# VHH binders against Protein LURP-one-related 7, part 17

Target 1, 182 residues: Protein LURP-one-related 7, of Arabidopsis thaliana (Mouse-ear cress) (q8gwl2)
Amino acid sequence: MADSETPYHPDPEDLRRIPVDLFASKKLPGLSSGDLGFADSSEHLVFILRKSSSSLKSLLDSSGVPLFSISRLHNGVWELHKGDVEKRKDLVLTVKRTSKRFSKTESEVSFAGESSENLVIKGVPFQKSCTIYSQDSIVAQTSLMYKLRQIYVGRSKFRLTIFPGSIDHSLVVAMVAIFLQG
Short names: E, the ipSAE of ESMFold2; O, the ipSAE of OpenDDE; V2, 0.75 times the mean of E and O plus 0.25 times the DockQ between their complexes.

## First folded at step 9 (VHH; framework vhh_8h63_2)

Design e6 (from d2 with D30S Q99E; at its last look DockQ between E and O 0.69; V2 from the best seeds 0.65)
Fold by ESMFold2, look of step 9:
Structure e6 (fold): chain B 182 residues (1-182), chain A 120 residues (1-120)
Amino acid sequence: as target 1 above (182 residues)
Amino acid sequence: ELQLVESGGGLVQAGGSLTVSCAASGFTFSDYAMGWSRQAPGKERELVAGITEGGSTYYADTVKGRFTISRDNAKNTLYLQMNSLKPEDTAMYYCAADEWFGELSDFDYWGQGTQVTVSG
């Protein structure tokens, strides 16, 4: 955002200049029963979480195309692979719990084949409390919806705010899903 | 049809221990966040303990260190081990399940409850 010479031809980095809210809900237009949707403030689906088996979940785009598969190893480490649960591809990242004090949990995200800079996730999984940090900066955080909601936004389980940055929104959603399930 | 059936409630002396359990059927148990809530006469329902799909636990401050939630996915059963029981723990205890991530005060599915009464 230091470059004032950028012409008006949007690229992905420009489209992430402001915070984005996604609303997690089980009742959205176009969402199949049993799925969890992440939608924008107009209830347009952006991502879909789908359960395929007890140990495997899929993160899909708005048209239902598989982006990632989520799995948990016996040692408690979570893995995110590119592709469908049927035909998993390259490992993208792992999430490992590094601290638990009472109900507060801290986890570390390690990216495959990328910089050694890790992300840290802190919160209380069962209370849907989740904040993702890159160093001292907040990448994303969840908040609970209060009961007086706007008509076009149904009763949501929580709001996910993604702050401006370079991390792909699909990866943020995957990390939140892992942390809150683990 | 999803069903949650609690059992194991009863009368216990203060300082004693009791385990309540919840048998689940009609859904893939391991895919659900589970919890125990309780409601004493004249009081609002409160979340006592929760456990995520991956095993992360939550406890209300009033029960920390005394209660332990656990799940046995092979038996489709949720447990609450209650130690050092106090008269204040007297309540109807409800098993609850949420398809995605659990909810602090409003789960998707509930059992009928089992009564726990702590005397003395």
Scores: ipSAE 0.504, ipTM 0.757, lowest interface PAE 1.8, mean pLDDT 82
Fold by OpenDDE, look of step 9:
Structure e6 (fold): chain B 182 residues (1-182), chain A 120 residues (1-120)
Amino acid sequence: as target 1 above (182 residues)
Amino acid sequence: ELQLVESGGGLVQAGGSLTVSCAASGFTFSDYAMGWSRQAPGKERELVAGITEGGSTYYADTVKGRFTISRDNAKNTLYLQMNSLKPEDTAMYYCAADEWFGELSDFDYWGQGTQVTVSG
């Protein structure tokens, strides 16, 4: 009698309580040259950042479907739009640098539409270090080096930890990408 | 072919100033994070300064307040203004480019370097 181990489906509520780690690297299986990938702890590709022409970038899902386009305005403000760079749809959010002191940068995220949620990103872009704040709560955080089961990740990779919340992971990745580029 | 060519190195007295430059070609300069690293004899290569695509800067603690990294995207040129130079600043200075966010130790591309020597 093969005990059909019913796959443990964690309660959706429980899933919402567990931080999610994504690992960013230029060297991932299935990743095209020039792209930046975000993979889960099992090395499954989740998101892809791709450079496009004219300083535009696309955030894609693991299947290569464009989710968002990233662009920078002349005034230094970053914009995130839905869809592909060729078919920009609705503005989703903007990122604006509000403070720069030495190596530390602070940026403000403004969501388009009726969302009154304001986020603040603080960190050192060149060190791939940033923390996204929603008021007094942490939405996400990056770290350059981490130890996972005695495996050390080189400086070419960084970890993105997304804490439980209401913000879509793709948006978090986009915001992090924008901040680190800024 | 992507090329990074450093220039401006030389001999300078302690307390003096020097500007090194890096001419970039073969890629879209404005889309890359850039950096300066240096390597002194018998020492490991270290990141001196970095600048993102968006212009955010990073400086090593050893050069903060003395060095300034800047970029001219129109000229595809990276600069490092070095003031108040010290003998310990003597090193080969390398220009580096990264396709994305920059790396502290392992850039995607490197120049051949320019020698900076500071005499006491």
Scores: ipSAE 0.761, ipTM 0.879, lowest interface PAE 0.6, mean pLDDT 89
ESMFold2 (binder alone), look of step 9: mean pLDDT 82; pTM 0.827

## First folded at step 11 (VHH; framework vhh_8h63_2)

Design g1 (from d1 with G55D; at its last look DockQ between E and O 0.68; V2 from the best seeds 0.68)
Fold by OpenDDE, look of step 11:
Structure g1 (fold): chain B 182 residues (1-182), chain A 121 residues (1-121)
Amino acid sequence: as target 1 above (182 residues)
Amino acid sequence: ELQLVESGGGLVQAGGSLTVSCAASGFTFDDYAMGWSRQAPGKERELVAGITEGDSTYYADTVKGRFTISRDNAKNTLYLQMNSLKPEDTAMYYCAADQWFGEYSGDFDYWGQGTQVTVSG
């Protein structure tokens, strides 16, 4: 009986006051092979990225419930939809790469609907380095985790820091995933 | 079964050019990040170049400006164009695949058998 882990719900107070760290890894307790997990500082699984068919990915909660589907259009634009890849619902946001200079990329995030909020993501995807901006404010940032004393650097883990704000953490994870894939 | 098969290695003179290729099979190529690593005798394996699923690239400082990594998803093939080759570029070159965004640390999920590149001075 797979203990139905309670879906991750950030404390609203924490969202307002304290940055949240998520750690991305291919090796996490409870994570299925082939998936990418995002865990909190206590190694509790929070989100799961799962590959589906060609260029389709699902963002799941810790219980495996689909939250969003990620897909790429022929024109290179990324789309995030609510729901599973098989039953995609409403468009949530789009991500478009606006600049590529050497290894550095810049992408623009547009939210669907009446939201006028535009975000910009800048960084180096292969280095797992990106920063999400809302105008002059930082929404989130990723960084590689280096173990100083290990001669053999294991599989790359990276940290996602989400700063206090109104954007849902699942969306932040989705945007990061999209950017890092691009 | 996932397979990566490198080709194109050989002997080249310093200042010359060489392109190595990697044929991929047994997985959805366009959903994987790819990379080239190399290992010289007596040295550790090092990441040379990487390319994400979306064709963002990375280059080691030692090869930046000289090497170009690219991919052809229709052919399931990864390439490394090497220009202005130096004797210090002599190594076994390995093709690598990663399930998620690539491995900057060089610890990819899958590896080929390698192709030897030798640059004579």
Scores: ipSAE 0.775, ipTM 0.888, lowest interface PAE 0.6, mean pLDDT 89
Fold by ESMFold2, look of step 11:
Structure g1 (fold): chain B 182 residues (1-182), chain A 121 residues (1-121)
Amino acid sequence: as target 1 above (182 residues)
Amino acid sequence: ELQLVESGGGLVQAGGSLTVSCAASGFTFDDYAMGWSRQAPGKERELVAGITEGDSTYYADTVKGRFTISRDNAKNTLYLQMNSLKPEDTAMYYCAADQWFGEYSGDFDYWGQGTQVTVSG
């Protein structure tokens, strides 16, 4: 990627912030039927996952602007590209399953370009269990809302906690969405 | 319009085997998470097995090691191979599909009408 932007490095402000929770749900204020929303604790949409034609999915911001497109190759590798599903731009990352033992899955995230940082995702996709690691540090982790507060579980299907760090939240959400589909 | 039609249910002796199938139409089958749920008389509906778009599987503890979920995306068909059947497996078996990730709680977006499996003896 000779035409890539400068390598990403963390904003000092991000390193000092507390963890952020997002709540994934199919029913949220302002969410269109068929979409999956990621909302803050006040149910304000932050990201939208939308299924498109021809087995493509879009990750959108809260205003519906396309951020990434998600596709699965026939060999089982997942790709994330910048931009609209109809006008896909640069490859951002790939996710490949590296291990499957019983129901537990491990996948590796490889970023496009010159970055050498690979992430590992571990969990059980069908149980909405997903933890993203950068080396030995946890970048983000899902939890099952209804198993934590079973009698008070609302319309949220699961909780995503993103810990302070260098990785953009939209990329974290994309990686979680990919892992849970595969 | 998405449609799911189960078939292959029937009467089987305890210890026997049976395969139920689910034919899907009106969508690209391989873009959905799929599952089999069952409901016995007087019981709550129970997710038996699930499979994600990427072929990760789930099995309830009551069927693990005896049941196998699989899909044939070219034929738009989901299968549940049931071995070592027990009378407790008697139930209406429903095919289900979820737009996104699947749902271990059994709250899927789309459902078939079910196929009856009855295990005697």
Scores: ipSAE 0.581, ipTM 0.787, lowest interface PAE 1.5, mean pLDDT 82
ESMFold2 (binder alone), look of step 11: mean pLDDT 80; pTM 0.811

Design g2 (from d1 with E103Y; at its last look DockQ between E and O 0.51; V2 from the best seeds 0.60)
Fold by OpenDDE, look of step 11:
Structure g2 (fold): chain B 182 residues (1-182), chain A 121 residues (1-121)
Amino acid sequence: as target 1 above (182 residues)
Amino acid sequence: ELQLVESGGGLVQAGGSLTVSCAASGFTFDDYAMGWSRQAPGKERELVAGITEGGSTYYADTVKGRFTISRDNAKNTLYLQMNSLKPEDTAMYYCAADQWFGYYSGDFDYWGQGTQVTVSG
């Protein structure tokens, strides 16, 4: 009786032992005009940010399936909901700006539900520079890509580095998007 | 059709002030990051100031403390208040719109025709 070795499906979470880089660009293979894409180091599309009417945005997977909707309340608080902008489901998290000093901004992320995890995002939104903190740990960081020696290097991309952790990468992308537009 | 129309440029004496404006139409203004760039004769176009959808601002080092970028979403208008103007500020000033975060997110999606600012010494 051959013990059918259940193929060990490594917990995707266990694969997150190394930092992951995503590259954001408006110009990516397979990306529709008007969208912002996040691609891996091999230029494979991973996430898509799409604008909708009424200041709503959608975060999609590479297949175009809506994962989350992003919206801003009148009080300036950002909300992330599950699902499409047309059929928003459960609140996932909120982002609130807590400090603005010159070009530096600090925002607090609160997760909905029983999660007591609070995150802080600090950086300069217009410079596409931010760091997401969980207490004293770094969750993710963005950086502009510049090549000093190439005159024509399209400064059209920024890098998002996601460090190993329990936070879903899609949420990280959403938080970054929210912060950078603020 | 998306349009950006700059106005307010002119001749001003060194130390003077000037406000340039950019009227936006044909798109959802409040969903765009906006910026001012300038180009002097024989020089490359440079970003002067930027403002995100949420109102976060950026300034080039050369204009920090002197220039103020602002937006009025109700009027679909972008502004650049320029104080303590210097001859080196002489340039064509362009309004630009970017649907995704603005600053070095690539080329701005849209550009105006520009308004000339001349500062005499």
Scores: ipSAE 0.704, ipTM 0.850, lowest interface PAE 0.7, mean pLDDT 89
Fold by ESMFold2, look of step 11:
Formats: sequence, C-alpha cells, structure tokens
Structure g2 (fold): chain B 182 residues (1-182), chain A 121 residues (1-121)
Amino acid sequence: as target 1 above (182 residues)
Amino acid sequence: ELQLVESGGGLVQAGGSLTVSCAASGFTFDDYAMGWSRQAPGKERELVAGITEGGSTYYADTVKGRFTISRDNAKNTLYLQMNSLKPEDTAMYYCAADQWFGYYSGDFDYWGQGTQVTVSG
C-alpha cells in the first residue's frame, strides 16, 4: 500500500478558544513608574492603567494610546467613557455597588444603550478578589499568583483570567480596575 | 514627600476602647487605599483592617466586630476605632497606603512610623 495515512482532520475541540491570562504588576518592561501594567505571559504589555492630574484614571493600550477614562461620582457610581481624560467621549458603562456584607461586595455593570448586557461583579476588592458574571457564566476572574506556584519579584501581582466569549478584553480590564478600587 | 503620621496610641484596660488616627500628606489622599497593620513583639506584622478608595472595608477575623476602620477625606485622616480591647491586641499599629491594589495581605507601598497600643489585663 502506497498510502499509510488518511488526511488528518483536526479535532473540533483543538479549535476551541481557551482562556486568556493577563498579569497585573507595578513593575514590567516598558512600564512607567506609577502605572499599573497588564501583561501577557511573556511580559509584553497589553494594557496600562494610569492616574491623571485631574483625578481621573486612564486605561491605555500597550503604545500608551488612551482607550477609556474611569471616574467615580460622589454618589458612588463609577463611569467609563471612551477616549482620553482631556476629550472624554461616549459613556460606555457604569458600575454601581449593589450589596456589601462585611468585606464581600457585589456590583452591577450597566452598558450604555444596551439594556440586555448587564453584568454582575462579585468579590472582595481589598483582597483583589473579583469575578465577573454574565447570566451565571463567568466572564473573567482574578487569582493570586501563589495558587499557581509562581513567584514574581517586586510589588504585588495578580492574574486576570478572561474566559472565551465576545466581550472586549479592554472592557474586562476596566471593570476589574473599577471593582478593585470601589 | 508622602507622609503618614499615626497618633492616639497608649495604655488601655482590657475591655476598654481606643481610637488611633493617621494624618496623611504629600499625596491625593482620596486616590489611595489605606490600611492598618499591627506587629506584636516577636510576631510578623498582620493586616488588621483596610479601606479602598471607594470605601470597601476589610477586617481580620481576630478584630471583626470590635474594630472599625474609617477615612475622612476632607481631613486626610484615617481612623481605627478599637472597642472591647484584649491583651492580645497589644502591638505597634502602622498606617499604610497603596496606589494600585498592592495592599492585600498587608503589602502596601507606604508606611507610617507606628503608634504603640498596650492593653493591660
């Protein structure tokens, strides 16, 4: 027999998207002092969180281009606007705390102009515990580096796992940043 | 330039109450998570209580229900009200601050000099 192999068809599960990990750290290659970076597993920056002189916070891409501005209102509601702090554009979402018992909190995310896409965030902000849910499915969650037996030098780090789905990763990072500050 | 100055420590009877405070300067107080950690002689320091920028609080199990952390952003002051004090609460109490989520398990960027609390009984 001249043919010893049949044509290979990849297992459909080999094409399944897998979770994406981002690693938050105050010290990363290319990160300015005072910023918080979110990097991939190779330490390449993906997002940057920066405080501005107007007390707003910016979420930037790896090149430093502003993606969103984050602000807290006096009533405790957080707003996310597209664009930089100097030229804030459309409101994208709001985050409001809906429950607090001891250290455990729950917040609701409401998207502007899309009433069917509310998300719920649960966790303990002070301990970097944060899980984002869509209709009982997990969109993303944080975890401490110790549970992965991975030791990083420098300041505190945590991992953010974003599960397969359609939500933009920059929005996930922004929601985590809001929840952990509130 | 960032400074944290604790005050209000002292000697107190078991079962008594004491409030320690921390005056902050050299930074935008409202933008920082704050906390209190304590260290007893011969022990590792432990996080006692914390409060985020948005007001979410944390308490160690050993003080839950007895201690209250609060912040007065208008006065740039952090407080720890301690009720029902026990001899086991005797320690140096440190004020601490952090900019970006580094405060879990007591890992803060900035620390004060501490104020001694001694509980007799």
Scores: ipSAE 0.556, ipTM 0.779, lowest interface PAE 1.5, mean pLDDT 82
ESMFold2 (binder alone), look of step 11: mean pLDDT 83; pTM 0.833

Design g3 (from d1 with E103M; at its last look DockQ between E and O 0.56; V2 from the best seeds 0.57)
Fold by OpenDDE, look of step 11:
Structure g3 (fold): chain B 182 residues (1-182), chain A 121 residues (1-121)
Amino acid sequence: as target 1 above (182 residues)
Amino acid sequence: ELQLVESGGGLVQAGGSLTVSCAASGFTFDDYAMGWSRQAPGKERELVAGITEGGSTYYADTVKGRFTISRDNAKNTLYLQMNSLKPEDTAMYYCAADQWFGMYSGDFDYWGQGTQVTVSG
């Protein structure tokens, strides 16, 4: 009986006051082979990234329910749509690379609809380092986890810190995923 | 079946250049981050260079400015151009593929059998 893990819903109060850490790993309890998982500090699975064919990815909740689909256009622009890869619904946001200098990349996020909110992502994708900005505020940040004392620390995990704000955590994860693959 | 096959290794004099290649098959090449690792005798395997799905690159400090990693998605081939080679670059060079954002994470999904590069002093 696959313990139907309850979908992760952050406490609204936590969203306002306390940064949330998610840990990305290929090896998490309950995670299927080939997937990338995002877990909380207690190692509870929160989000799943799944690859599909032709550079399509799905962002799932912990129960495996599709939340968003990620795709890349021929012009290099990334799109996030609501729903499953096979049944893509409304466009949610787009991500466009605006600058690439050496290993440093900058991308602009545009939300679909009436939202005038623009975000900027800056960092080094291969180093799993990026920061999402909303004007002068930090929305989220990723970093590699280094354990100083362990010679064989598999750098297989990186941390995503989401700061208090109004942006849905699932969107943050999607944006990070899009940026890091670039 | 996913396969990574390295080629182009050989003997080269110090200061010389060499290009190694990795032919990939059995998976969607353009959806994977790729990279090169090397292992010298008696040493641990180390990441030399990496390239993400989107083309972002990484280089170990020991090879920066000398090595260039590139990929040809149309040919499903990964390359490592090595210039100004040094004896300390002598190693078995392995091609690797990673499904998620690159092998800087240390967990690679797939490995080739390797190609030997020997630099004489």
Scores: ipSAE 0.623, ipTM 0.820, lowest interface PAE 0.8, mean pLDDT 88
Fold by ESMFold2, look of step 11:
Structure g3 (fold): chain B 182 residues (1-182), chain A 121 residues (1-121)
Amino acid sequence: as target 1 above (182 residues)
Amino acid sequence: ELQLVESGGGLVQAGGSLTVSCAASGFTFDDYAMGWSRQAPGKERELVAGITEGGSTYYADTVKGRFTISRDNAKNTLYLQMNSLKPEDTAMYYCAADQWFGMYSGDFDYWGQGTQVTVSG
């Protein structure tokens, strides 16, 4: 059968311009003890963050396949590499804290290679406040979880909203994880 | 096995200073967010100060400018320097640790047994 449309089809989520919510939690169906999960609104795991014995961290997909490794350098800069913590591939990006005033923190994301676009992350890690900017546009933002105007007290959960755009959701999750740890 | 042991509490006159410490063992200290919470008799526990893996800090408004949280990763030790102490600071002070990110609500994964700080005057 011959397709009369262009061979290239943009991702439907990009075309719809609909934000995606992920919910971070230490307690989710299918999540191993000690991991941090990012799930959709139905509690289906989408990404998993796992600590290694060498203080490195892996970001995994829902099947447990390593996507990225996260490391903190001696100078306080964070690096994201493709692949497993034991078999790191190319550098993808770095995150460097550029300012801190009281509890407020600002960091700069620099992509490896010839990309000229840098991102800025601003927020307060202990308040689960984290917003990723591309120039004047918001790429993603964390927020408190509400149900019928009720905040879940005593639970280590937060919501991550990823706005439509060209940045891979796994990269957004990795950047949030770095910022909240730094 | 993860352990948090507080020390350095005691009786201090109003306006005085005190440092409390928390010795940590049984985990990779560098990778945890850490915090100090306090509880006065008959009151709910309050997160006083926090510090992330990367060194970002948090302070409750009631102690901001008077208290300083710090960590020494080489010694696996968390500190709280308390200056300009007030009778209202009287409480049991608890060291706390979190596997992933700190939580301003005070919902940490692990807790110490506490050290008493009493401010008279």
Scores: ipSAE 0.521, ipTM 0.768, lowest interface PAE 1.7, mean pLDDT 82
ESMFold2 (binder alone), look of step 11: mean pLDDT 82; pTM 0.830

Design g4 (from d1 with Q99Y; at its last look DockQ between E and O 0.56; V2 from the best seeds 0.68)
Fold by ESMFold2, look of step 11:
Structure g4 (fold): chain B 182 residues (1-182), chain A 121 residues (1-121)
Amino acid sequence: as target 1 above (182 residues)
Amino acid sequence: ELQLVESGGGLVQAGGSLTVSCAASGFTFDDYAMGWSRQAPGKERELVAGITEGGSTYYADTVKGRFTISRDNAKNTLYLQMNSLKPEDTAMYYCAADYWFGEYSGDFDYWGQGTQVTVSG
């Protein structure tokens, strides 16, 4: 009787609580010229970054629906708003550079509303090096390892690993896009 | 059409200073990450310095502390101030632009024709 019982094993779907990789590329199936795509490991688009003529940017979902607009203020602060650049809605967060030493940059993410938790982003924007921290935990990180063997195929600019947690992946992508631009 | 035109190169004695500049036209300069790469005879092209849309800078170890990259968005111009020049800095210096961020590998979307910097001594 004891030999016939098996321990509970989680459904394979539950094991998808592992890090998610997104691959940023200027050339992906279904991506319009001039856009930057974030794709899964199977090259299916998940998010799209699009620039507008006013130097404003949109983050869109895989079907092209605007999620957020990204704008830079003259004081150097970046703002993320819900909606497209033409129909901006609520402010979601701001990103402000707090430290710069040679090539290394640190920025602080401040969420709108009552949230007192802020995130810190550290890295080297020009080299696409970026790590997002919540206190001392890593939320997401771009990968230096991707450039070693695959940089010469011209399909992906970098890999973004998003660790399990409560932060929406579209917000992570937006924060990475802001940090790497500024 | 998008154009990048470098100027300001020339002959300089070791220990001297020189500023090269890059005039950009035919595109929204503010939206591009910009960089300077150089190539000496018989050597591979090397990314020297980069600057993002928002002004974050990068410098190769070989020039860190001696070179300063800057951009003037009002004049659509990229600069590289080169101080304490060495004979090893002799190269053709190329202005480059990338639409989204910057290129670690040096594979920018657009390139200028270059300006020669020659350091004697």
Scores: ipSAE 0.599, ipTM 0.803, lowest interface PAE 1.5, mean pLDDT 82
Fold by OpenDDE, look of step 11:
Structure g4 (fold): chain B 182 residues (1-182), chain A 121 residues (1-121)
Amino acid sequence: as target 1 above (182 residues)
Amino acid sequence: ELQLVESGGGLVQAGGSLTVSCAASGFTFDDYAMGWSRQAPGKERELVAGITEGGSTYYADTVKGRFTISRDNAKNTLYLQMNSLKPEDTAMYYCAADYWFGEYSGDFDYWGQGTQVTVSG
């Protein structure tokens, strides 16, 4: 009986005051083979990324319930829709690469609907390094996990720090996923 | 069965050029980030170049400006164009695949058997 892990709901107070760290890994308790998991500091699974193809992915909660579908259009634009890949619902946001110089990439995030909020993602995808900006504020940042005195970055492990703000953590994870695969 | 088969290695003079290739089979090539690592005798294996699923590239400082990594998804083939080769580039070159975003640390999910590149001074 797969213990139906309660969906991750960040404490509203934490969203306002304290940065949240998520750790991405291919090897986490309860994670299926082939998936990428995001766990909290206590190693509790929070989000799951599942790949259907290079142009189609799903973001799931810890219980395996689809939250969003991630898809790439022929023009290279990424779209995030609510729901499963098979039953995509409303468009949530789009991600478009605006600049590529050497290993550095810049992408623009546009939210669907009445939201005028635009975000910019900058970094080096292969180094698992990206920063999401809202104007002059940092929304989130990824970094490789370096152990003191060990050059060994754990296999497929990186840290995602989400700073206090109004953006849903699941959206942040989705944006990071889109950026890092590009 | 997932297979990565390198080819194109050989002996080249310093200042010369060489292209190594990696033929991928047994998996969906375009779903993987790819990379080239090399290992010289008595040295640790090091990441040389990487390319993400979406085509973003990375190069080690030692090869920047000289090496170019590319992929042809239609041919399931990874390439490494090496220009201005130096004796210190002498190594076994390994093709590698990773299912999620690549491995900057060089710890990829899958590896080929390697192709030897020797640069004479």
Scores: ipSAE 0.829, ipTM 0.910, lowest interface PAE 0.5, mean pLDDT 90
ESMFold2 (binder alone), look of step 11: mean pLDDT 82; pTM 0.822

